Miniprotein binders against Mucin-6 (MUC6). Designs and how they scored, part 52

Target 1, 185 residues: Mucin-6 (MUC6), of Homo sapiens (Human) (q6w4x9r395to579)
Amino acid sequence: GHCSLEGGSFVTTFDARPYRFHGTCTYILLQSPQLPEDGALMAVYDKSGVSHSETSLVAVVYLSRQDKIVISQDEVVTNNGEAKWLPYKTRNITVFRQTSTHLQMATSFGLELVVQLRPIFQAYVTVGPQFRGQTRGLCGNFNGDTTDDFTTSMGIAEGTASLFVDSWRAGNCPAALERETDPCS

## First folded at step 9 (miniprotein)

Design uc7 (from lc7 with T38E)
Fold by ESMFold2-Fast, scan of step 9:
Structure uc7 (fold): chain B 185 residues (1-185), chain A 112 residues (1-112)
Amino acid sequence: as target 1 above (185 residues)
Amino acid sequence: DIREEVKKLIEEARKLIEEAKKAGDLQAVRLLFQAVWELIEALKTGDPEKISEALLKLSEALIEAAEKLGDPEAVEKLLEAQELLRKALEENNPELIKEAIKLIKEAAELLG
């Protein structure tokens, strides 16, 4: 399955349900029993530089018992707060430059992350078939049914993206809204 | 009723998630989100073994928080709860699950 974080604030879930949100927080993007050591993939959003009403992806974090790998829009990769030269390899994870504008985090456990650094910071999450029906977070539940893709952290399927997104906040931040007022209108 | 006590623990865990968010403790947030999800799933099954497994996950998350806060009383209660849950699984004894829930609740209240 394939989940994308594009255009600053657009998400397409593993079941291909698109949505948009406007929040400035760290969010749980993916949790699964298939991730070792209760690992989690998280996405960090902050206000855009040009428009204060829009949000943009600024970093992606992989967090487990042993690792806190942060890939930021500033092209810095850290693990547990220490900057790393690429290629960077741990026992089960390798982070390397795939192209001049893209970094890849490859794993031994069926998770792959590709990050576009330029012209816009974007992320693409790929999971193997073993993750089917076993994912939670902003990328959805990967069960082949889009009607329950907005399943909150309490296991409730919501009709709106805003409640869904807010339930997956991992930081102390304002609630996300599905759409903000256009400041030019 | 074990199910009603587990629902109360889910409420306490959710309060601790909010406190962990305020503290910027992403490790605690990660573990508590998982524990809450597993407790919710276990309640749907009504299976005492699955409930015990989910309670062990919650106790792990709470030990992480208690150790960071330097609260040895909370850590001790959680270690005792884990031992009771392991015995409950080995002996197929639901009364030990109730005792473990009480200890986990007391530890959560110390942390919140």
Scores: ipSAE 0.522, ipTM 0.771, lowest interface PAE 2.2, mean pLDDT 83

Design uc8 (from lc7 with T38D)
Fold by ESMFold2-Fast, scan of step 9:
Structure uc8 (fold): chain B 185 residues (1-185), chain A 112 residues (1-112)
Amino acid sequence: as target 1 above (185 residues)
Amino acid sequence: DIREEVKKLIEEARKLIEEAKKAGDLQAVRLLFQAVWDLIEALKTGDPEKISEALLKLSEALIEAAEKLGDPEAVEKLLEAQELLRKALEENNPELIKEAIKLIKEAAELLG
């Protein structure tokens, strides 16, 4: 399955449901029992001055019991707060420069992350078939049904993205911004 | 009533998530989100084994928080709760689950 974080604040879930939000926080992107040691992918959003949206992806974090791997738009990779030279390898994870504009985090457990550094920071998450029906977070539940892709951290399916996104906040941040309305509404 | 006690414990864990967010403790946030999800899924199944497994995950999340706060009393209660839950799984004894929940609640109150 494939989940994408593109164009500042656009997300397409593993079940191919597109949505957009305006928020500035760290969010849980993916959790699954298929990730070792209760690992999680998180996405960091902040105010954007470089794109048409008001918020943009600025970092992706992989967090487990042993590792806190941060890949930022500044092209810095850290683990547990220490900057690392690429390629960087742990027992189950390798981070390397795939092209001059792309970094890849490859894992032994069926998760792959590719980040585009330029011209705009974007992320692409790929998970193997063992993750089907076993995921939660901003990337959705990967169950083949888009109607419940906005399942909150309390297991409730919402009709709109706002409550869904806010339920996956991992930081002490304000709630996502209200949807913009046109001048005639 | 185990179901009602687990629901109260989920609410307590959600309060601890907000405290972990304020502390910037992403490790505690990660584990607490996982534990809350597992408890909600276990309640849907009604399976005492799944409830016990989810409570073990919650106790693990609370131990991480207790270590950061330096609370040995909370850690000790959580370790005792884990032992009761492991016995509950082996013996199919729901009374041990109730005793473990009481200890987890006491630890959560020490941490909140």
Scores: ipSAE 0.708, ipTM 0.832, lowest interface PAE 1.2, mean pLDDT 85
Fold by OpenDDE base, second read of step 10:
Structure uc8 (fold): chain B 185 residues (1-185), chain A 112 residues (1-112)
Amino acid sequence: as target 1 above (185 residues)
Amino acid sequence: DIREEVKKLIEEARKLIEEAKKAGDLQAVRLLFQAVWDLIEALKTGDPEKISEALLKLSEALIEAAEKLGDPEAVEKLLEAQELLRKALEENNPELIKEAIKLIKEAAELLG
């Protein structure tokens, strides 16, 4: 399964359902029992401009009982809050520079993350077949059915992206909007 | 019945998730989301074993929260609940599950 976060506010789920939202919060991107130590992948969005519609991905966070890895445009920060030299390696996770503009987080448990740093901060999540039907969050449920990808954290299927996205907020932030019009445009 | 009690507990957990968000505790949010999801899935099957396992995860998450908040009473209740749940799994006794849920709910209310 492949999930992508592109263009600042676009998401394509594991089931290949595309949607757009504008939010400035941390969201659960991927949670699954297949992730060890209760791991979860999170996405951090922030304002990228003066208008409400100008939002973008600014960081990706992998968080488990054992590891905290924050990948941002400028640095990789781990458990101790310090920037790490790459490659960074733990028992099951390796973060390294793939290209001049791309970082990769490789794991031994079927999760791969590629992060494009420039010109636009974007993320690509790949999970193995063992994750089928066992994922939740903004990347969807990976069950081959696009119609139920907007399943909330409470197990309810929503018809709109905004309600779906809001249900997976991990921080205290305002509600996300599916489409925002720039009042200054 | 157990299903109704679990549903009520889920609502309490939702409140705690909001509090964890306000506190900026991503660990708590992550763990509570997982526990709630597991409970919801367990309810779909009605399997007491799955319910008990999900409740154990919830209890663990709440213990961590209680420790951070410095609430020893909540910790004690949750530890007791975990013991009951382990016993419930061993004995296949649904009454012990109900008792555990009660304790977890009380602890959750203390933390809210």
Scores: ipSAE 0.661, ipTM 0.861, lowest interface PAE 0.7, mean pLDDT 93

Design ue0 (from le7 with E40L S46A)
Fold by OpenDDE base, second read of step 10:
Structure ue0 (fold): chain B 185 residues (1-185), chain A 98 residues (1-98)
Amino acid sequence: as target 1 above (185 residues)
Amino acid sequence: GSAEEIRKLVEDAKKELEEARRLFEEAKRLAEEGNLEEALRLLTEAIYELLEAIFELREAAYLAGDERLTEELERLAEELLKLIIEVMRLYVEIEREE
C-alpha cells in the first residue's frame, strides 16, 4: 500500500482515494497493530508561506513506546530532542539520506517512509501486505475499498474529508477545511 | 453532475500545466543570467502548479465511473509527474551552483 502527502494539502490513501484539506494540526497518519510497541506515524501541518497553499506539511513523526523520530525540513530529531546526524539507526529503524533532496526511513516491520525535503516538503508511506485491512488514520484502511476510507477514529464513516481529518487530530487544533465537491454536478 | 466536475478538473489541470511551462522557461532564462535565487523560486512555483494539476487529474479519475476514462486520466497524471522530475533536476543543478 502506498499513501502520499503532496503539495502541502493533497493526500492519496492506501486505497488510492485522493482528497485535499487545510489544517494546522498534528494528525494520525498511520496506526496499526502491525506497528510494534504501539507505533504510529503522524503528520504535522502548519501555516504555509507559499502562495499556492494556506497550509503545508512541515514534519512527519514516528512515535512508539521506544522511539520518537521527527523529520522536518531542516533536521531529524529523536527521543531526547537532539538533532541527529545521518544515518541514524535504532534496533529496527534506520533514517538515512537517499538523495540530495530525499530522506528515507526504513524499518524491519514493513513500514517505509520517503520524505522529500526540498523544494516542497512531501511524504510517501509504503506498507507491506501484512497491513492490509489493519490500518487507520489519514492514509485510510488499506482494504481495497475507497468508499470507507473516511472512517473516523470512532469507527464512523464520513462522507466528507473535514470531519474525517478532524477525528484524527492529535491535540487541540482548529477545524480542518476542505474543498466542496458535488458528485451530482 | 460528475461529468461537469471532471471536465472542469481537466481544464484546470491544463491551465496549470501551461503556467508551469511558462515558469519553467523563465527560470531557465534567469538561471542563464545568473539570477539563481529567482530561478529556484520559479521552479518551486512550477512544481506546485504541476502537483496541483496531477492531483486534479487524480480527483477526476476517482470521479470517473468509466474504467477506461479512469485509466487515461491516471496515465496523464503519470506523464505530468515526469515533467516534475525534469524540473527537479534543474532545481538540484542550480542549487549545487549556489
Scores: ipSAE 0.704, ipTM 0.858, lowest interface PAE 0.6, mean pLDDT 92
Fold by ESMFold2-Fast, scan of step 9:
Structure ue0 (fold): chain B 185 residues (1-185), chain A 98 residues (1-98)
Amino acid sequence: as target 1 above (185 residues)
Amino acid sequence: GSAEEIRKLVEDAKKELEEARRLFEEAKRLAEEGNLEEALRLLTEAIYELLEAIFELREAAYLAGDERLTEELERLAEELLKLIIEVMRLYVEIEREE
């Protein structure tokens, strides 16, 4: 299965359901029992300032109990806060420059990530068949049915992308600036 | 209805393809004139147009409830992908020169 984060605002799930959103948070992109050491792939979005999108992808994070690999739009790769020269290899993960504009993270557990650095920071996620029906997050549940791709972190199928996306926030977000403050709550 | 929404998405994708072609031709002219910064900006704009068009085709396919694109959508998708490749090639070539 293939999932993509493109153009700053576009997501296409593993079941090929397209949706768009704007957000300034870290979101869980992919969680699965197929990922070792409680692994998760996460996407960081921030204000872009460009005419084509209010917010844009600024980093992709692979987080497990052993590793915190961050690939940022500044073309810096870190693991556990330390900058790494490419190619960078751990026991199960290799990060390398695939082309002058793309990095690839290859893993031994059926997950591949390709990050386009320029001209637009974008991410492409590929998972092997063992992940079918075993994924959760912004990339959907990979069960072959697009109607439940907006399944929230609580297991509820939502009709809108905004509620779905908000359910996958990692919790380290600034206060919602557009939230109406009710002094008489 | 869905048929009307699908037609609008396909129409919008075609317009975005034509705008991307226009931006690509303008970028080539600017690059020949030595205005590399503006050429890269227009190539980036062209890629945004192409991505919007591809996304609209994916939306159309989702609404149609068909995993296979119709022949018209398949041809349009092929044209969009070919143009993205050409735009990216020129982007990389110019970026190396800067």
Scores: ipSAE 0.699, ipTM 0.853, lowest interface PAE 1.2, mean pLDDT 84
ESMFold2 (binder alone), alone request of step 10: mean pLDDT 81; pTM 0.787

Design ue10 (from ue0 with Y48T)
Fold by ESMFold2-Fast, scan of step 9:
Structure ue10 (fold): chain B 185 residues (1-185), chain A 98 residues (1-98)
Amino acid sequence: as target 1 above (185 residues)
Amino acid sequence: GSAEEIRKLVEDAKKELEEARRLFEEAKRLAEEGNLEEALRLLTEAITELLEAIFELREAAYLAGDERLTEELERLAEELLKLIIEVMRLYVEIEREE
């Protein structure tokens, strides 16, 4: 299956359901028991510089018990808060520059991520057949039925994207990771 | 109903394709004149228009199960994908020069 995050805040799920949203938070993009070490893929959205979009993708995060790999729109790759030169290799993950405008994160466990850095920051997620019916998050449940692709974190199938997207917030919004400029903080 | 929503999405995609073509032609002119920074800006705008159009076609396809409608959607999708490849080629070419 294939899931894409394109053009600011456009998403196409593994079952090919397209939707758009407006949000400034970290969201669970993909959770699955097929990901080792309690792995999850997350997407960070913030105010947009992309025309016709209020918000846009600014970073993709792969988080597990061992790794916190962050690929950001400023072309920085970090793991556990430390900047890495490419190609960067771990036991099961390799991050490398595929083209002048694209990075790839290849894994040994059936997950592949391609990130377009320029001219617009976008992400493309590919998962192997072992993930069928075993995914949850913004990319949907990969069960071949688009009518339940808006299944919330509480297991409820919604008819609209807004409640679905809000249910997949990762607890910490992007603003919480930055020093607040508000004098009331 | 759905038919009106589909028609609007297709019409919007066509307008975005036309705007992308206009931006691409202007970017080519600016690149020929040596104004590479402005050319890259317009190419980025063209790509933004093309992405929105492609996504609108995906939304239209999702709403429509009609075989007759899919022929027009496929033709538009082919034009959009062909143009985005051309725009990206020029973008990368100019970026390498810098």
Scores: ipSAE 0.573, ipTM 0.806, lowest interface PAE 1.7, mean pLDDT 84

Design ue11 (from ue0 with Y48Q)
Fold by ESMFold2-Fast, scan of step 9:
Structure ue11 (fold): chain B 185 residues (1-185), chain A 98 residues (1-98)
Amino acid sequence: as target 1 above (185 residues)
Amino acid sequence: GSAEEIRKLVEDAKKELEEARRLFEEAKRLAEEGNLEEALRLLTEAIQELLEAIFELREAAYLAGDERLTEELERLAEELLKLIIEVMRLYVEIEREE
């Protein structure tokens, strides 16, 4: 299955459900028992620089018990806070420059991530068939049924994208601090 | 009803495609004149317009209860993805000059 984060804050789930949202937080993109070491893929959103969106993707994070790989729109790749030269390899993960504008994170466990760095920061997630019905997060549950793609972190199917997205926040992002994330202050 | 919403989404997508084509042609002209920075800016705007159009077509396809219409809308979205690839090709070419 394929999940995409495009054009600021447009998401298409593994079951091809499209939705958009406006949020400035870190969100769980993909959790699954198929990911080793309690792995999870996360997406960081902040105030947008793109024409048609209030918020946009600024970083993608792969987090496990061993690794915290961050790919940011600044084209910096870090693992556990330390900057890495590409290609960067661990036992099960390789991050490399696929083209002048794209990075790829390839894994041995059926997950592939392609990140477009320029001109618009975007992410494309591909998972193998072993993930069917075993995913949670912004990318949906990958069960072949789009009617329950807005299943929240509490297991409730919601009718709106905003409630669904809010349930997958990975940190505290109080609206009162919105001005402090504004680079103009 | 959903038919009216689908029609509106498709019409909005067409307008965004027309704007994207206009931006793409203007960017080509600017690049030929050596104004590379402005050309890159317009190409970025063209891609954003195309992404908005693609997303509206995907939304319309999701709302469509007719399999044939859904397939047609998805096919149109794929054609717009090909146009994004064409715009990206020029973007990369110009960026290499910078």
Scores: ipSAE 0.703, ipTM 0.869, lowest interface PAE 1.2, mean pLDDT 85
Fold by OpenDDE base, second read of step 10:
Structure ue11 (fold): chain B 185 residues (1-185), chain A 98 residues (1-98)
Amino acid sequence: as target 1 above (185 residues)
Amino acid sequence: GSAEEIRKLVEDAKKELEEARRLFEEAKRLAEEGNLEEALRLLTEAIQELLEAIFELREAAYLAGDERLTEELERLAEELLKLIIEVMRLYVEIEREE
């Protein structure tokens, strides 16, 4: 499964459902029992301009009971808040520079993350087949059905992205905005 | 309806593609003149325009429901991605000169 966060406000789920939103919060991107030690991948969005529609991804965070890794445009920060030189390696996670503009987080448990640092901060998440039907968050549920990708943290299927995205907030933040689309128009 | 929305998305994507091309060409000229900072800025804008275009095509493909149309729109999106790669190549080259 492949999930992408592109262009500052564009998301494509594991099931290949595209949607857009504008928010300035930290959101759960991926949770799964397949992630060890209660691991979760999160996305941090912030304002990139003066309007409500000017928002962008600014960081990706992997958090578990054992590890905290924050990848931002300028640095990689770990548990103690210190910036680390790359490559950084833990027991089952390695973060290294893939290209002049890309970082990669490789894991032993079927999660891969590629982050483009510049000129636009973007993230690409890949999970193995063992994650099929066992994922939750902004990247969806990876079950081959796009119609239920907007399932909230409470297990309710939403028709629009705004309530779906808001349900996956990791903290107290303003409500997300979305462009209204009408498939019947 | 969905048909009208799809058409609008495609048209928007085309406009953004043309804008990206304009920005790309201007960036090349600026780079040749030694104005690397402004060139990088324009390349960044060009990439953003292309990303928006690609995403609009993906949205259109999702709305289409028709397999043939979906495949065509996805193919076009892939072609635009190739253009992004070209822009990125120039971006990286300019950064190396700074």
Scores: ipSAE 0.679, ipTM 0.849, lowest interface PAE 0.7, mean pLDDT 92

Design ue12 (from ue0 with Y48I)
Fold by ESMFold2-Fast, scan of step 9:
Structure ue12 (fold): chain B 185 residues (1-185), chain A 98 residues (1-98)
Amino acid sequence: as target 1 above (185 residues)
Amino acid sequence: GSAEEIRKLVEDAKKELEEARRLFEEAKRLAEEGNLEEALRLLTEAIIELLEAIFELREAAYLAGDERLTEELERLAEELLKLIIEVMRLYVEIEREE
C-alpha cells in the first residue's frame, strides 16, 4: 500500500481516500505492530511557505525506542539530534539520496519512505502486504475499505477529516512559527 | 449531489492545468534569458497547480466510487501526468546547472 503527503496539505491514505490536511503540530502517520521497537512514522506540519496552503509538511520523523530519525525540509537528516552524512545506515534502516531531489529511507521490516525535498517537501510511504489491516494513523488502516479510513486514535470511525486529524496529534506539539516580514501576503 | 461535486472538481483541475501551462511557458522564457532563480520559482508554482489538479482528480475518483472514470477524466489525467514530467525535468535540469 501507498500513502502520500503532497502539495503541503494533501493526504491520500493506503486505501486511496484523499483528504486535505491542515495543522501546525506533529501527527502520527503510521503505527503498526509490524514496526519493531515500538516504531512509528510521524509528520511535522507548520505554517506554510507553499502557495495555496495555510500549513505544510516540514519534517518526517521515524521514532522507535532506539532511533529518532528526522528528515526536514532544510535537507538535514538527524538521528537522536545528531546530523548525519548520507548514506546513513543503522541495523535495519538506510537513508540515502535516491535522486538530486529525493531521499529514501529503506528498512528491513517492510516500510519504505521517499521524501521529495524540492521543489515542494513531500512524503510517500510504502508498506508491504504484512501491514494490511494492521496500520493506524493519518495514512489509514489499510483494510481495503475507505469508509473507515478516518478511524481516530480512540478507534472511532469519523465522517470528517478534522476530528480524525486532531485525534492523531502527538503529545508534544511544537509552536507554529510567526512570519513578521510579510503580514499581508 | 455528487455529480455536481465531481463536475466542479474536474473544472477546477482544468483551470489549474491551464495556469500550470502558463507558468511553465513563462519559466521557459526566463530560463532562456538566464534568469534561473525566477524560472525555478515559477516552475515550483506550476508544480503546486499540478498537484492541486491531481488531488482534485483523486477526490473526483473517490466520489465516483466503483463507477469507471469517463474518457474525459482519463484524458485530463494523462495531460496532467505529461505536464508534471516536463516541468520536473526542466526544474532538475536548471538546478543541476546551478
Scores: ipSAE 0.651, ipTM 0.832, lowest interface PAE 1.3, mean pLDDT 83

Design ue13 (from ue0 with Y48F)
Fold by ESMFold2-Fast, scan of step 9:
Structure ue13 (fold): chain B 185 residues (1-185), chain A 98 residues (1-98)
Amino acid sequence: as target 1 above (185 residues)
Amino acid sequence: GSAEEIRKLVEDAKKELEEARRLFEEAKRLAEEGNLEEALRLLTEAIFELLEAIFELREAAYLAGDERLTEELERLAEELLKLIIEVMRLYVEIEREE
């Protein structure tokens, strides 16, 4: 499946549900028992100074018990706070420059991340079939069922994005202001 | 029941495509004149207009559910994809020049 974070505020889930939100926080993008060592993929959003959206993606983080890999819009890659030259390899993860404008994080466990650095910082997540029905976070549950497209961190299926997105905040950030197809919902 | 919502999303996407084309043409003119900073600003605006339009088409497709997309909607999606690739390519080329 494919999940995308585009234009700073647009998300399309693994089940092809599009939604948007506005927020300045770190959000859990993907959690799964298929990720080793309590791994999770996270997205960092902040206010953009000169943007046509209120908030924008500024970094993507892969966090596990061993690694904290941060890929930022400044084209800096760090692991556990230390800057890394590309290509960068760990036991199960390789980060490399795919094109002049794209970085790729390839893994041995069925997760692939591609980040577009320029002209707009965007992220694309691909997961193998073993993740089907076993994902949680902003990218959705990847079960092909539209009745639970927005399952919150508490396991509640919502019909709208607002409570869904807010449930996936990491840390003590303020609640995001979300906009959906029906903003009055 | 969702036909009116789908129609409005498609109409909004068409307006954003038109605005993106206008911004792209103006950015090309500014780049030719050597005003690279302003050209990059307008190309960024065009990219966000196109991303908004693409998002609206994805919303329309999701709302349609079991309905097939019209040939008009498929053509609009193709035009948006073609234009955003061109806009992004020009942005990267100008940025390298600085």
Scores: ipSAE 0.556, ipTM 0.794, lowest interface PAE 1.7, mean pLDDT 82

Design ue14 (from ue0 with Y48W)
Fold by OpenDDE base, second read of step 10:
Structure ue14 (fold): chain B 185 residues (1-185), chain A 98 residues (1-98)
Amino acid sequence: as target 1 above (185 residues)
Amino acid sequence: GSAEEIRKLVEDAKKELEEARRLFEEAKRLAEEGNLEEALRLLTEAIWELLEAIFELREAAYLAGDERLTEELERLAEELLKLIIEVMRLYVEIEREE
């Protein structure tokens, strides 16, 4: 499954459902029993200095009981809060520079992350087939059905992206916004 | 309805593509003049426009549910992605010259 965070506030789920939102919070992208040590992948959104979008992705965070890795445009920060030189390697996670503009986080448990640093900060999440039907968060549930991708953290199916996204906030933040559409048009 | 929404998304994508093209040409001009900082700024803005266009095409394809239309929109998205790659290439080249 492939989940993408592009263009500042654009998301495509594992099931290939595209949606957009504007928020300035940390959101859970991926939770799964398949992630060791209660691992979770999160996305940090903040106000953007770019006129085209009010908000944009500014960091990706992997958090477990044993590891905390923060990938931002300028640095990679680990458990102790210090910036690390690449490559950075733990027991089952490796972060390394793939190209001049791309970082990669490789894991031994079926999660891969590619982060484009410049000129636009973007992220691409790949999970193995063992994750099918066992994922939660902004990247959806990876079950081949796009109609239920907007399932909240409480297991409720939402019709709008804003309510869905808000349910996956990792902290107290303002409500997410979305572009209004006319369903009757 | 969905048809009108799809048409709007496609039209928006076209507008953004044209804007990106304009920005790209201006960036090239500035780069030739030695104003690399402003050139990079405009290239970044062009990339934003292209990314938005691609996403709108993806949305349109999703809403369409028509296989033929979906394929066409995906094809267009791929073409736009190629343009993004070209812009990014130029971005890197300009940065290397600084």
Scores: ipSAE 0.195, ipTM 0.602, lowest interface PAE 1.6, mean pLDDT 86
Fold by ESMFold2-Fast, scan of step 9:
Structure ue14 (fold): chain B 185 residues (1-185), chain A 98 residues (1-98)
Amino acid sequence: as target 1 above (185 residues)
Amino acid sequence: GSAEEIRKLVEDAKKELEEARRLFEEAKRLAEEGNLEEALRLLTEAIWELLEAIFELREAAYLAGDERLTEELERLAEELLKLIIEVMRLYVEIEREE
């Protein structure tokens, strides 16, 4: 299955359900028991500087008990807070430059991430067949039924993208990324 | 979704494809003239047009259950994919020169 985060606001789930959202938080993109060591993919969004989208993808994070790999729009790759030179290899993960405009994170556990750096920062997630019906997050549940792709973190199928997306926020959003938090100022 | 909504999405995607082609042709001319910065800007604009078109096409496909409409969407998707590959190819070529 294939999930994409494109153009700063567009998402297409593993079951090919497209939706739009604008966000300034970290969101859980993919969680699955198929990911080792409580692994998860997350997507970081911030306010955009371009007229084509209000918000944009600024980083993709792979987090597990062993690793916190961050790939940012500034073409910096870190693991557990330390900058890494490419190609970067761990036991089960390799991050390398696939083309002059793309980075790839290949894994031994059936997950592949391709990040387009330029001209627009975008992410493409591919998962093997073992992930079918075993995913949760912004990329949907990969069960062949698009009607329940908006399943929230609490297991409820919603009719709107906004409630779905909000349920997948990871932690507290930084105050600096919020448009306006005090309407009385 | 209504047939009207699907029809509008497909027509919007076709309009965006046409604009992307126009931007691509202008970018090629600018690149040939040595104006690489402006060429990259127009290529980036073309990619934004193509992304809007692709997303609208995916929305139309999600709403559609008609086999005939699926064939039309597939043909349009192929045209969009071909153009984005060409646009990205020229983008990469120009970036190497800068």
Scores: ipSAE 0.714, ipTM 0.859, lowest interface PAE 1.0, mean pLDDT 84

